# VHH binders against q7z443r523to685: the designs that were tried, part 6

Target 1, 163 residues: q7z443r523to685
Amino acid sequence: TSLNMSTHQLTITVNVTSLEKSLIVSIDPDSPLLMTLYLGFQYQPNCTHFHLNITLPKDKVWQKDEEYTWVLNPEHLQHGIGTYYITAVLSERQEGAQQTPSLVSVITAVTQCYYWEIHNQTWSSAGCQVGPQSTILRTQCLCNHLTFFASDFFVVPRTVNVE
Short names: E, the ipSAE of ESMFold2; O, the ipSAE of OpenDDE; V2, 0.75 times the mean of E and O plus 0.25 times the DockQ between their complexes.

## First folded at step 1 (VHH)

Design s1 (framework vhh_surovatamig_d1; at its last fold request DockQ between E and O 0.46; V2 from the best seeds 0.59)
Fold by OpenDDE, fold request of step 15:
Structure s1 (fold): chain B 163 residues (1-163), chain A 121 residues (1-121)
Amino acid sequence: as target 1 above (163 residues)
Amino acid sequence: EVQLVESGGGLVQPGGSLRLSCAASGFTFSSYWMSWVRQAPGKGLEWVATIKQDGSEKDYVDSVKGRFTISRDNAKKSLYLQMNSLRAEDTAVYYCARTIYVTGSYYFDYRGQGTLVTVSS
């Protein structure tokens, strides 16, 4: 989903139905853009009231699609099941400060790391967590038993508001 | 770069047969366990079958035992799934997955794009 932004703030609404999975948020602009994301649970966060924040783009990434991706693990979502709000505050363009209008693509997904327990004949995620280098396209899995493996992702219903 | 490419999917009638293939590249194929996993429309991922490096050990989900056969050709870097007596519930996208076996668990670190198998009358 792509948005044409003429304002300095973007609000993303995500309904979290599980505390056992990680939330992946991708906010990818059409051109380099500095932004700060604020997370809130059951309220609209801002720069002075938030649970967690991150500045994008990330400085160190393996792939380009990681630059504007925020990975929220269960520990980041410890506030409970319900509606989370993400406010993206645009700071300035990295290149060409006067480029308007701007397009921003917003995608959210839920994912977890699973392995197959042979004796129990079931999937397990015990000892594993979604890594910070995960994207909408791929899940990085970090486990105590294994350093790295891949997993699936699911799209989470969301509402995007530009203010 | 690790690559797994599935093929052989298609439309079949109940009771029919189909053989899936997976072409592996970018890693030492013979050094890894390999698996098939599948995902039916609107459902989660399901483990189907796993085969040891030398093919001496094979494991199957109960629902496909006696009907499906996993095999491999290390010289050709290929994994296969022979599916007989197909049922409607076998309808899914089938994925080839590189597998790491650790203490009674299968970890799938790479998988292909999948091939669609549709079983319908």
Scores: ipSAE 0.760, ipTM 0.939, lowest interface PAE 0.4, mean pLDDT 90
Fold by ESMFold2-Fast, scan of step 1:
Structure s1 (fold): chain B 163 residues (1-163), chain A 121 residues (1-121)
Amino acid sequence: as target 1 above (163 residues)
Amino acid sequence: EVQLVESGGGLVQPGGSLRLSCAASGFTFSSYWMSWVRQAPGKGLEWVATIKQDGSEKDYVDSVKGRFTISRDNAKKSLYLQMNSLRAEDTAVYYCARTIYVTGSYYFDYRGQGTLVTVSS
């Protein structure tokens, strides 16, 4: 969905149905925008009332597409399943974007890291975390003894038989 | 840049055979383990088979042992899955996956768009 940020603020609503997966929030502005995102559970957050925040674009990124992506792991979604609100507030110190109304695309997705365990012939996520270099199109997987990026569609296997 | 393109799927009767192909590009194919992974309609992903870089080691999920054969041609940058004695339970979208082997586990970092195999009378 594309939203107009000409009023210096937008709100994103995310319905979290599982804490097994990480939430990826991607903002794609049509021009560079300095902004802060605030996270609230069951309420609309602001700069004085929130439980997590991030400033975008991120510094020290490896790839350009990371700079407007916020990765929220299950540990960050501490209030459990339910409706989360994200308020994005434009910084007062913009360069080049202040005079032009800006359109932003907002995409939210969920992801998780899995590998195939040969001995038990089953999928496992044990020892894996979704890393901060993740984006909508690729997931950074931080696993014991291995860091890798999974591309294309998210790998979210379901066990056919759990006994 | 990394691309994996599967082909060879289709409709086949129980007991029939199909050969799947995967064309790889954008990376040094001969330096990676490769796998086939499948997803039946409404089900999760299931690992099917893996082959080592030089073809010297092959591994299969128990339900396909003796029926499926994985192979590769490094000169052609291609991966294959020969499927014999097909069963209704083999109906799935089959994905070619670039594979990393570490400490008793297979990790998949790229997979293709898949090719549909339907086993039905």
Scores: ipSAE 0.555, ipTM 0.860, lowest interface PAE 1.4, mean pLDDT 83
Fold by ESMFold2, fold request of step 15:
Structure s1 (fold): chain B 163 residues (1-163), chain A 121 residues (1-121)
Amino acid sequence: as target 1 above (163 residues)
Amino acid sequence: EVQLVESGGGLVQPGGSLRLSCAASGFTFSSYWMSWVRQAPGKGLEWVATIKQDGSEKDYVDSVKGRFTISRDNAKKSLYLQMNSLRAEDTAVYYCARTIYVTGSYYFDYRGQGTLVTVSS
C-alpha cells in the first residue's frame, strides 16, 4: 500500500493470526527518510508508550533492501493474537529536509523458515529462526546444528500479505 | 544475482506428458543439489523431487514415483522434470529450487517464479 507522510507520521495496522510466524514490515519511501517505528498491541503506540521500536534506515545492513525492513519474530509478538499497530514517525534528522510531502509504500508479510525432513516426509521449522536480514523478497533462516550453522537461504514460505 | 527461470508449463489432458525446464544463472550450478517443489491452487507447498550435483542420486515424493523423472545438464546449467502419466492432482505451479543437502534434510535457498501446469479434460 502507498501512504502519504504529509503529517510526519502514519499508522500501520496488521492482524496477527499466528504466534508461530514472523512478521515483516517493509517501507519503501520515494526519497531517503529517517523514521522511528513503534509497536503496540491493541492500542496505537507513540514515542513514550510502545512495546518495541526501531529506527530506519538501519545501519550495518548487508544489502540495500534491508534498510527499511523490520523483522518481528514470535517473541516480539507474544502479546497475543489480534491487532497490532505500528506508528511510523519521521525523525527531525530527515535527509534532504525536503519541502514536498513524501510518499511511502508499506508492505507487510508473514514468513517462516521451512526445510524438508526426508525421513518424516514433512516440512519442519525446528531449530530455525527468521533472521534480521530478512526482507519481503527473501527470508534469512538461521539454523542451529553441530555440523551446520546459519546461512543465508530462502524457502518457499506460506506467505500472506496483511496490513 | 542467482536466477532460476522455469518454463514448459501448460494445459494437458490426463495421461499426457510435459517436460519442465529450469535455466540457472549467477552461481556455480554443478556445485548444488536441485529440486522441484510445487503448489496446487489454494494449497501448501509439496516437495516433488531432488537431484544430486552430479545427477547420481535422485529422490521423489511417493505420489510421482515411476511417472516423473528429474534430470540435469550441468554443461547447459539446466534442470529438467519429465512428467508422464499426468493426473488432475498434478495441477500446480512448479518451482525450480536450489538445494542444500544436510544429512536427513533438504534446504531451499533460491527459487524461480514458477511455471503453471494444468491437467484437465
Scores: ipSAE 0.516, ipTM 0.873, lowest interface PAE 1.2, mean pLDDT 81
ESMFold2, look of step 2: ipSAE 0.451; ipTM 0.843
ESMFold2 (binder alone), look of step 2: mean pLDDT 90; pTM 0.910
OpenDDE, look of step 2: ipSAE 0.725; ipTM 0.916
ESMFold2, look of step 5: ipSAE 0.440; ipTM 0.840
ESMFold2 (binder alone), look of step 5: mean pLDDT 90; pTM 0.910
OpenDDE, look of step 5: ipSAE 0.250; ipTM 0.705
ESMFold2, fold request of step 15: ipSAE 0.446, 0.512; ipTM 0.842, 0.861
ESMFold2 (binder alone), fold request of step 15: mean pLDDT 91, 91, 91; pTM 0.912, 0.912, 0.914
OpenDDE, fold request of step 15: ipSAE 0.753, 0.760; ipTM 0.935, 0.938

Design s10 (framework vhh_surovatamig_d1)
Fold by ESMFold2-Fast, scan of step 1:
Parts: sequence; C-alpha cells; structure tokens
Structure s10 (fold): chain B 163 residues (1-163), chain A 120 residues (1-120)
Amino acid sequence: as target 1 above (163 residues)
Amino acid sequence: EVQLVESGGGLVQPGGSLRLSCAASGFTFSSYAMSWVRQAPGKGLEWVATIKQDGSYTDYVDSVKGRFTISRDNAKKSLYLQMNSLRAEDTAVYYCATYLRFTSGAFDIRGQGTLVTVSS
C-alpha cells in the first residue's frame, strides 16, 4: 500500500487480463473527500501526464454509491492488456470537509453485461456496454437490443489511511 | 491523423472462410492494442476481438472463439482477422479500431469498414 502523506495521493495497480470486461474502481472514504484520479498504462500517471482522468465524487448521480465509482470500459483501456496504474490526488480545496479522513477503502472489480443468446446457446455480451452508473454492487447495462441480462464480477478490497 | 483502412470482405457461403486486413497509418501502430468491431444490419456495434501491442495475448467475444483468429504485423502496420466456419450471424460491416469507444450509444469508428455477407 503506498499512501504519501506529504502529497496526499494514493496509487492503485490493476492487472488487466481481458478487454471483454469493464474495470470498476470504487473509493470509499470515511468522510466526503474531493479527489482526481489519473489513469496510466505501464507507468505511474500524474496531473500533467495521463491517459484519462475523473473527478470524484460525481456530481450527477442516480444512486449514492455511484459517487466514488469510476467505470473503465474496454474503450477506455486504450493500450490494451497489461498493468494499469491509477493515481488519486486529493484536492487542496475540500468542499466543506475540513477534517481530512484517516481511512480510505479501495475496491476494484471487473464486470460485464451478459445475456442468453438463443442462437448459440451461450451467454454473450454483444451489443452491450457497461454504463457509467455502475457500482461494485450494481451493473448498468446499455444495450442496443432487448433481452435477459446477468452480470458477473469479482472484488479485490484494499484499505489505506490518509490524513 | 489516425487512418485505418479495412479490406478483405465479400460474399461467402456458410462454413466458408475470409481474411480481413486493416492498414494503419498516422500513429505508432506497435504501441497500441488493436480491435475488430462489427455492425450487423439493423443492429449496433459489437466488439469482436482484441490483440495486445506485441501480439502476445488475444481476446475474443464468446460467439467467435475457436472460429476467428486476430493477428498483427507491426513491421507492416497491419491488423488481420482470419474468419473460419462463418455463420449467417457473422454478416456485418467489420471495422478495425485502436481501442473501443462508446459515445452516445455508438462506438467511435475511424474507417469505412469492410462488408462480410454470409449467405447461400
């Protein structure tokens, strides 16, 4: 676990072995915490060099548990299969949270939308993408067809302290 | 800047084979994973296969596993899709992409694609 108290940043390492599934990164601070996440492939990203970024908590959410969740679909993992690094940088300006939380949990999971494909007698993800309102507990499926859906995922929990 | 030109499509009977090609230019081809994406008539875009930058790993949608093989030649800046045991359901326009993009209900496709029709 590498949390640097002087820089107020957190580094998360994820090994992507398949581009058929979406990566879900969930950060659970013990109190509200404004942060920006940066994604890099095979290198540790920072605010001046990254592939993608997101600010958390999300502003326009349907469910509360969506606020600190980043959904990375195969199209976001542009360099393909391999090791991705995520750097989370705490904002200098915290919105109303004067006390910096001392506990942050990080959970990563992989998920996909599956439906039963009658023609081939198997489960398929064709025509579906995992939506941005997905969380560790709920997969949003954005599909261009109507059918029965199921999802699968696994979770790798991690806990770090920050002050 | 990024240009991708697909070719190799055509009309084949069920059980037939085709080999699709994609010629890339305008970027460092060997630094990016490449994918094949297809769109069947009246349907949305479906991811088909992806190959790692160095060709060391490949991944496929379940419906084509064992039938399709993705490959690349970094020296020639070319991507290939060998399609065997073709089925009517494989009828689609096939596109190559440097990654999958989902925007407003559609993928960000950079080329014209190549049409594959599987029928009698």
Scores: ipSAE 0.000, ipTM 0.112, lowest interface PAE 15.5, mean pLDDT 73

Design s11 (framework vhh_surovatamig_d1)
Fold by ESMFold2-Fast, scan of step 1:
Structure s11 (fold): chain B 163 residues (1-163), chain A 120 residues (1-120)
Amino acid sequence: as target 1 above (163 residues)
Amino acid sequence: EVQLVESGGGLVQPGGSLRLSCAASGFTFSYYWMSWVRQAPGKGLEWVATINQDGSEKDYVDSVKGRFTISRDNAKKSLYLQMNSLRAEDTAVYYCARGSPTYRVEFDYRGQGTLVTVSS
């Protein structure tokens, strides 16, 4: 959905029903927009009361759609299952001195890493986690197991010759 | 549906050259790091080479540095591996894969593979 940021703030509500999945929060402004997101559990957070925060856009990204994406893994949702609130606050100092209201689209999604186990003919998440370079268009999977078994194709071991 | 289709494998003598191609479909090819991985008979998967979104950054396993060149054509949605000075040890099935170990990005898709045999 598109939301008008003319009030310099917006609130996103997310009902977390499983701690086995990661939450992806994507903000898509119609022009570059400096903002800070605050996370609260069962309360609306602000700049002085929050569990976690992030400043967007991210300045170092692997691919272009990461700039306004916040990845929250189960370890970040440490208060458990329930309603989480995210407050997005516009910075008073905008890049390019933008004065006009901006439209933003907000998408929230949940994702989990899976790989295909050939011998069991099933999907498994064992040994994998969702990485910070994930977006609503793709999931970065970081796995700790090696591909010496045919069933573990989705993880290729690092070469000893590359730092 | 994400698809990666390799071609260009074959039988070649030691010291020869081959060029592998990979045609990608079902995703925005230019957004992704791409890699070549291989599996020699009776061995596990080995990462060979990786290339970033625009081709400005490339990495290789030491055994192929100076002999292999990875490249891409985003307009054609294609990935390439130019293999020169081939050795018997390069005999393997070569797979096109989406992802890169350089950024700890898991390989989430691969093609069916193309066989490269280096022998007389």
Scores: ipSAE 0.000, ipTM 0.120, lowest interface PAE 14.5, mean pLDDT 73

Design s12 (framework vhh_surovatamig_d1)
Fold by ESMFold2-Fast, scan of step 1:
Structure s12 (fold): chain B 163 residues (1-163), chain A 118 residues (1-118)
Amino acid sequence: as target 1 above (163 residues)
Amino acid sequence: EVQLVESGGGLVQPGGSLRLSCAASGFTFSSYEMSWVRQAPGKGLEWVATISSSGSYIDYVDSVKGRFTISRDNAKKSLYLQMNSLRAEDTAVYYCAKTWGYVTIDYRGQGTLVTVSS
């Protein structure tokens, strides 16, 4: 879905029906846009009243579609299940002297880390959390154990010096 | 299907240099982060370096900072590792890997052997 940013802000409504998965919010502007997103539970947030915020695009990203993606884990959705509102506000400082109305595509998705658990013959998410480098196309899994994922993933620690 | 083909390994003296290359196919290379990981004889896998899809984010394991440089050429669908000031402890099979974050490898190649000895 594309929304018009001519009012210098955009409101996204998300119905959270379960706290077992993480929420992914992806903004795809037709031109680079500096913006701040504010999260509210059952109220429309603004720059002076919000639960959480993030400034996009992110710096030092792992892949290009990550720079406009906000990952909200169950720990960030502290008010539980229900309707969350996100207000995106354009920065007064944009590249270029004038703020031209832009079309923005917004995608919201839910995701979770799943691995095959051999002993129980089932998929499990235990010991894993969705990481901040996640996008709508790829889920980063931060696990406290060795893990095998559905798509032939496996966990490689930064260093291994035990044998 | 996803394919990663490493090259450039060999035998070098301590203090020498090598440049590893990885040719990628079967996926949109410019859209994914890439890493180099290595395995020394008798040891487990060790992450070495990561580069984001655009090249804007680069990270290294502490033992190679200042000596190794990871780079990519999205037009050529190639990943590189320039290794300078090589040490005996850098001896390992080096793998090109399609990764995200430091914890997950979703595909890797067959590897190229680097031996550093006097």
Scores: ipSAE 0.005, ipTM 0.215, lowest interface PAE 10.8, mean pLDDT 76

Design s13 (framework vhh_surovatamig_d1)
Fold by ESMFold2-Fast, scan of step 1:
Structure s13 (fold): chain B 163 residues (1-163), chain A 126 residues (1-126)
Amino acid sequence: as target 1 above (163 residues)
Amino acid sequence: EVQLVESGGGLVQPGGSLRLSCAASGFTFSSYWMSWVRQAPGKGLEWVATIKQDGSEKDYVDSVKGRFTISRDNAKKSLYLQMNSLRAEDTAVYYCARPYSGTIRVTWGEYYFDYRGQGTLVTVSS
């Protein structure tokens, strides 16, 4: 992970080494800051050339720390392992209104859903997917079954398997 | 209280070399990743290089690969940036930075002045 920054945009470079985990990208400002993030594989993306995008802060979050977090699952990292670039661009709405520079914390992390599998007495990720309400501190797990997770996991069942 | 003090900047001709130093205090230096970031005149902050706690892993922005070398001396609590084959585009104020567990804290926006007077100026000109 590395960072390149200008007054209007910053670029995060992420080396993806595994497609078994989800990438969590957090650009957390100390004051509200409207931005759009663009994802590129092996190239620096911009507003006219990108693979995926998201506008931050997110609406209707469960916890505040989700507002500036982008969750990229393996299906979103379609080009495989390698170097991904994320360009964050400040919204034109705010550029004229800023009175002070915004201090921004840039964090990237990887995560996966794990639950205790009683039969084998081990941790397993089977039947679970990392959800969009995940953060660098808590992983939302969307699972096809109900079970017990570590305390750092936030679990929302997609379906209930009771048989 | 965390303190980072940069030194070693100056005026140099294109193709020349400079070595920047950063003296750290107020924390267990050997337990943290360390980075160099820079800001060119009229531009935003650019991450330059990062080094792992024990020096075993180093990363660089593409524009400086092969020219710059980051290193550290944990016994002296010092971080270094050896800059070779300097180019005009390397002209910037260079800052020593301590990430918080992989976190890079930067000032982003129209008004940038958090690092003014707290860095070392490198000017590359003929």
Scores: ipSAE 0.013, ipTM 0.364, lowest interface PAE 8.2, mean pLDDT 73

Design s14 (framework vhh_surovatamig_d1)
Fold by ESMFold2-Fast, scan of step 1:
Structure s14 (fold): chain B 163 residues (1-163), chain A 122 residues (1-122)
Amino acid sequence: as target 1 above (163 residues)
Amino acid sequence: EVQLVESGGGLVQPGGSLRLSCAASGFTFSIYWMSWVRQAPGKGLEWVATIKQDGSTIDYVDSVKGRFTISRDNAKKSLYLQMNSLRAEDTAVYYCAVYTITYGSEDYFDYRGQGTLVTVSS
């Protein structure tokens, strides 16, 4: 959904219903914007009162769509299920020609990594976590096991976001 | 722009040693599992070795265990393969690869470089 940034800030409300999945927050401004996001649980955060923060766009990303994406794993959502608030504050030091409020698109999604466990014939997320290079279009899976590589074949099982 | 540049290959006699290097750029190297894969003349790709982000987990194909050592330097954004006791069967183009899994994609594995040729011959 598109939002206008007024008074150099915007608020995003996210209802977290599960602590088994990672939350992905994607902001797509119509022009480059330097901003800081603040996370609060059951309260609206600001620059002096917040649980976590991130400055966007991110430096040195794999792909362009990662620049304005914040990945929040279950370990970051430690206050449990419920309503989280994110306040995005536009930086006073913009590199662009305009410092006027811009129209931005905000999308939130959830994701989790799974792989096929052949010995038990089930899908498993054990030993995998969602990586910071994830976006709403792709999930980076960081796994502590790679026993699926066969010495005589280049065979790699796939993992998918299962909803 | 993601780039992987392999180097260190060459002609070596059986029993010799070579050290391969891979210079990574355009992405956050330290958060990815890294692998070496190879392709012998007229054959398919073969996985050789994999190393976890922090180096805590390392695995090798059976034919190179005890002879090859994979390592990484996250500060230099570099991946290495120390190859000892080389055999004629190790002759191949060696590629540095990033392991990534994408939902809705069949791309399990990314090797972007031209590779480096290793020839083991008397």
Scores: ipSAE 0.006, ipTM 0.162, lowest interface PAE 10.0, mean pLDDT 73

Design s2 (framework vhh_surovatamig_d1)
Fold by ESMFold2-Fast, scan of step 1:
Order: structure tokens, then sequence, then C-alpha cells
Structure s2 (fold): chain B 163 residues (1-163), chain A 121 residues (1-121)
């Protein structure tokens, strides 16, 4: 879904049903927008009351699609399974001449790193974690194991449009 | 032809330091994530550290956090691993590896011949 940021605020609702996977939050504005995202568990967060935050676009990215992507691993979802709220607030220090209101697309997805274990002929996530350069389109996998056979990694994307 | 050549390994006492180097050729070094991977005697390959294309982002396996530092010099097409506070369990052959990112994930597609690090009294 696409939403208008003219109110300088956007709320995203995410139902977390498993802590075995990482949550990816992607915001795709039609023009560059400086914003801060706040995460809350069972409540709508704001700049004075939140669990975690991030400022977007991210600095020092490899690919353009990483700029507005927030990766939340299980250790970041420390309140467990349940409903999380994310509030996106536009910065008043927008760089360059920007015309508001802007349209934004919001996508949430879950992902996990899998590799094929040739001896057991099954997929496993053991020894791997999802990296911060992950996006909706690709998962960065950081693994503590490697073989010269069956070292390929597979991603299962699940996309949810929220608001 | 992709080539990765490691150097800098050796024998050190526990608590000592070593700096590993990797010289890359045959590809545009600055376009790739680079990693260090190791293999201890009798064990499989273990990922140690990864560095982004520009060098701005770095990740480490928990057992080396705070002790090892990965860095790169894109002009020299070189990758480095500074290893401090070495422990006997760090004994391994260390490989320089190239990390290939796909839309559906990523994997290590090339590694060098390795350089042996032995931590022993």
Amino acid sequence: as target 1 above (163 residues)
Amino acid sequence: EVQLVESGGGLVQPGGSLRLSCAASGFTFSDYYMSWVRQAPGKGLEWVATISQSGSEKDYVDSVKGRFTISRDNAKKSLYLQMNSLRAEDTAVYYCARYEVWITGGYFDYRGQGTLVTVSS
C-alpha cells in the first residue's frame, strides 16, 4: 500500500507470530525523505516513548534499496510474540527542495537464512543470521560455517502491506 | 580469473597479535563484500568477519568481537584482519573469501589458499 505523508506521521502495525525469523520493514518514498522510525510493543510509539528507533535513509549503503530498510532480528524483538507498532515521523530538516506531500509505499516481510545440508538432505538455518544489508528483495546471510559443496543460501520472502 | 592470496600467518603465544593480509586480483575488488573464514584442525569452515564494499560496515562472529578488526584498502585491492588477544582456540587456517550477494541471498564463491595461524606456547 501507498500512503500520504502530509501529516508528517505514518503508523505501521505488524503482528509477530514467530521469533525464528527476522522482520524487514521497507519504506519506499517517491522522493527522498528524512524520517525517524520508532518501535513499540502493544502501544503506538512516539519520539519520547519507544523501544527502538532508526533514522532513514541509512548512511553507507551498498545498494539504493537498503536506504529505507530496517532489519529487526529476533534479539531486537525482545518483548516476544505479539503486535508491534512502528511510527514514522518526518524530520523538519529535509535536505534539498522537497515537495510535500509525498507518496510512500510500505512493505513488511519476514525472512530467514537457509542452506542445504547435503548429508541430511534438508534445509537448515543453523549457524546463520540475517544481516543489516538485507532488503525486501534480497537477504544478506552471515554464517559461521561454509562447505565447498552445498553452501548456497535460500530465502523465503513473505510480504505484508499494512497501511 | 579470480585470485585471492593470503599472508601474515605464523606461530604466536596466547595473548599475542597477528595481522593477516589478502591480495585480490581478477575482479573489481571494490564491487564485493569480503570475508575472512577459518578452519580449525578437525573442524569445518567457520565464518569470522565480513566487510562491506566501501568498508563502512563490518560484522564478526561473537567469539572474536572486540579482539579482531577487519579492514580493506580498495586502491590496493587488499583485505586485512588484525587479530589481538589471540587464544589457543583461534588456531586455524585463515582464508580470504569473496561474498556474492544475490536477490535471494548470498554465499561465498571464492577463497584463497589460506594462511596458517597457530596459537601455542
Scores: ipSAE 0.000, ipTM 0.102, lowest interface PAE 14.1, mean pLDDT 75

Design s3 (framework vhh_surovatamig_d1)
Fold by ESMFold2-Fast, scan of step 1:
Structure s3 (fold): chain B 163 residues (1-163), chain A 121 residues (1-121)
Amino acid sequence: as target 1 above (163 residues)
Amino acid sequence: EVQLVESGGGLVQPGGSLRLSCAASGFTFSSYAMSWVRQAPGKGLEWVATINQDGSEKDYVDSVKGRFTISRDNAKKSLYLQMNSLRAEDTAVYYCAKGSYRVYITPFDYRGQGTLVTVSS
């Protein structure tokens, strides 16, 4: 859904039900918008209390849709399964035009890369990781072996609060 | 900065052989699968072959199986493609690429300038 960021802060709530997949968070503004995202587990994070952060848009991307996408691998979700909160804080210093309210589209999804493991005749994610160039349109799979590869992709429920 | 420099292309008659080389720098070569991809005149990019980090596993597009052999030398940070029994349809610019074809290949960092292979009678 599209949201107005006129309050300069937005909180995304996501329930992580498995640590076998990477979480993809896309915050796509209708105009360029400098923001910092903070990750918290079981609490709403802020600039002085958070587990991880990232500044968007990313400055080195292959495609435009990577600019506002945060990829959180299982190693980044070290608090385990449960409710994660992401607070997006609009930077006071915006580049270009004067600060104006912007509409943003928030999508959360999970994805993982798999390969066919011949010995056990099953799909395995061992030796593969989801890469930072992943977006809601494609999964980058970084694997240390060759075989038949596949990825899954599921849009997951989230709650968004603007305050 | 990822750098990939291909060499070894040239003009060869059908049934002939060529060995392509790729010199890599700017990343930990031994930590990545590597691929060869090609682009024929007026055509799109086609994956040719992939080799895993230690060279224990290799994969090829059907049209080159049994004719081409991919190999690597991690100490020299080099990737190779031995091409035998060349056909006119193998005429293309050949690029080495970081990662496998099944792994996303970016044209900005992960592909070299290419080396031209022409198979003509």
Scores: ipSAE 0.011, ipTM 0.135, lowest interface PAE 9.4, mean pLDDT 78

Design s4 (framework vhh_surovatamig_d1)
Fold by ESMFold2-Fast, scan of step 1:
Structure s4 (fold): chain B 163 residues (1-163), chain A 120 residues (1-120)
Amino acid sequence: as target 1 above (163 residues)
Amino acid sequence: EVQLVESGGGLVQPGGSLRLSCAASGFTFSNYWMSWVRQAPGKGLEWVATIKQDGSEKDYVDSVKGRFTISRDNAKKSLYLQMNSLRAEDTAVYYCATIRVYSGSYFDYRGQGTLVTVSS
């Protein structure tokens, strides 16, 4: 779906039905667009009342499709299951942007780092966390153990610090 | 909008064959690993097969090795599953999914599925 940001704000509604998956919020503007996203639980957030925020596009990304993606892990969804609201506010300092309304596509998805555990012949997410370089089309998995099914995952082993 | 549309399911007798297809749109199909997953009646979701972007690597769950073949056509943005020597335990709804984004529903980059029934 595409949304018109003519009022320099838009609201995204997400129904979270499980605390075992990460929420991926992807915004795909038709031209580069500096914005800040605010997260609220059971209320519409704004710049003075929110649980979490992020400025997009992200800096220091590994691949370009990460720059307008916000990854919200279960620990970030601290109020549990229910309706979350995201308010996107355009920055007053737009570089190269026209003064015309911009169309943006918004996609929300849920993901988890699943690997096929050969021993139990089932999917497992144990010891893994969805990483911040994830997108709706690629999941970064940060794991404390060896994964079984995917030489084909974008998997970054977590560093274990022994003291 | 990312969309995966499965087709090719149906009723077959044990020992029969079916070829499933999945048409992808809304993303650059050739950049992603693709998989088939299935859900038998009253059971959880089970991974079946996976194929690398260029088709050079393929993996299968043990119960289908030697019977199923996964393949893809990047020019047509299509994923396929050739199923031979079908067994009653293969009865399930089969879903096309991206291996790098597995989440188990349409909004999670899984299609509506195609039903395969293996019975006499």
Scores: ipSAE 0.006, ipTM 0.151, lowest interface PAE 11.4, mean pLDDT 74

Design s5 (framework vhh_surovatamig_d1)
Fold by ESMFold2-Fast, scan of step 1:
Structure s5 (fold): chain B 163 residues (1-163), chain A 120 residues (1-120)
Amino acid sequence: as target 1 above (163 residues)
Amino acid sequence: EVQLVESGGGLVQPGGSLRLSCAASGFTFSSYYMSWVRQAPGKGLEWVATISQDGSETDYVDSVKGRFTISRDNAKKSLYLQMNSLRAEDTAVYYCARGWSYTIEYFDYRGQGTLVTVSS
């Protein structure tokens, strides 16, 4: 949508070391904060130059912790292994808040779905995808088969000022 | 974009029947297990039924076995839940979910669901 009067930005740096896992980006503002996130590979994105974007908070979430979580699957990280930059731009219109520049918690994590594969007697992620209802603490697994599951998490917590 | 749109809910008397439908779009419907989950007023989310990609395998929560039948039409990209012998305890918002998960919290449901009220 139109972000013609955004006055504050937040920059997040993510080092992607594997394309076998999904990246989860979670932003936890102390009060409701309407924003758009832009993704760039090896460059700092903005509203006119970006690879992917998302508007937060998300609509139609089952649990509140999904509202400010962006799930990026390997297909979204098509530039490969390396440094990705995310720029969060605050909307000129904030809903139900008297927002001023404040502290925002940012957490990034990687996750994937595993199941025991009888054919090869090993753990596999084939036929499963990490779903958009995933958060830092729980992985949604969307599978085209029934099986036993396990998940793997790596969390990198951060706290930054909104500029 | 993935979309799941539920329909077919309504007010029905105990012992009555309803057929719920779910229209899917934005993904390869025939490649996924599909499920129905429900949420009764003031209660948590509960898994109800799951069907395999080709419809050859189905599973149900114990309280609906023998009363509910899950089915799908891959050509129409539609999922169905035939509900017979409805009870007051079946009153809930019913959601169509993509896939299956070992925990009900991990099911991928969208939409607003469809409300089923069983009352005289």
Scores: ipSAE 0.000, ipTM 0.242, lowest interface PAE 16.9, mean pLDDT 76

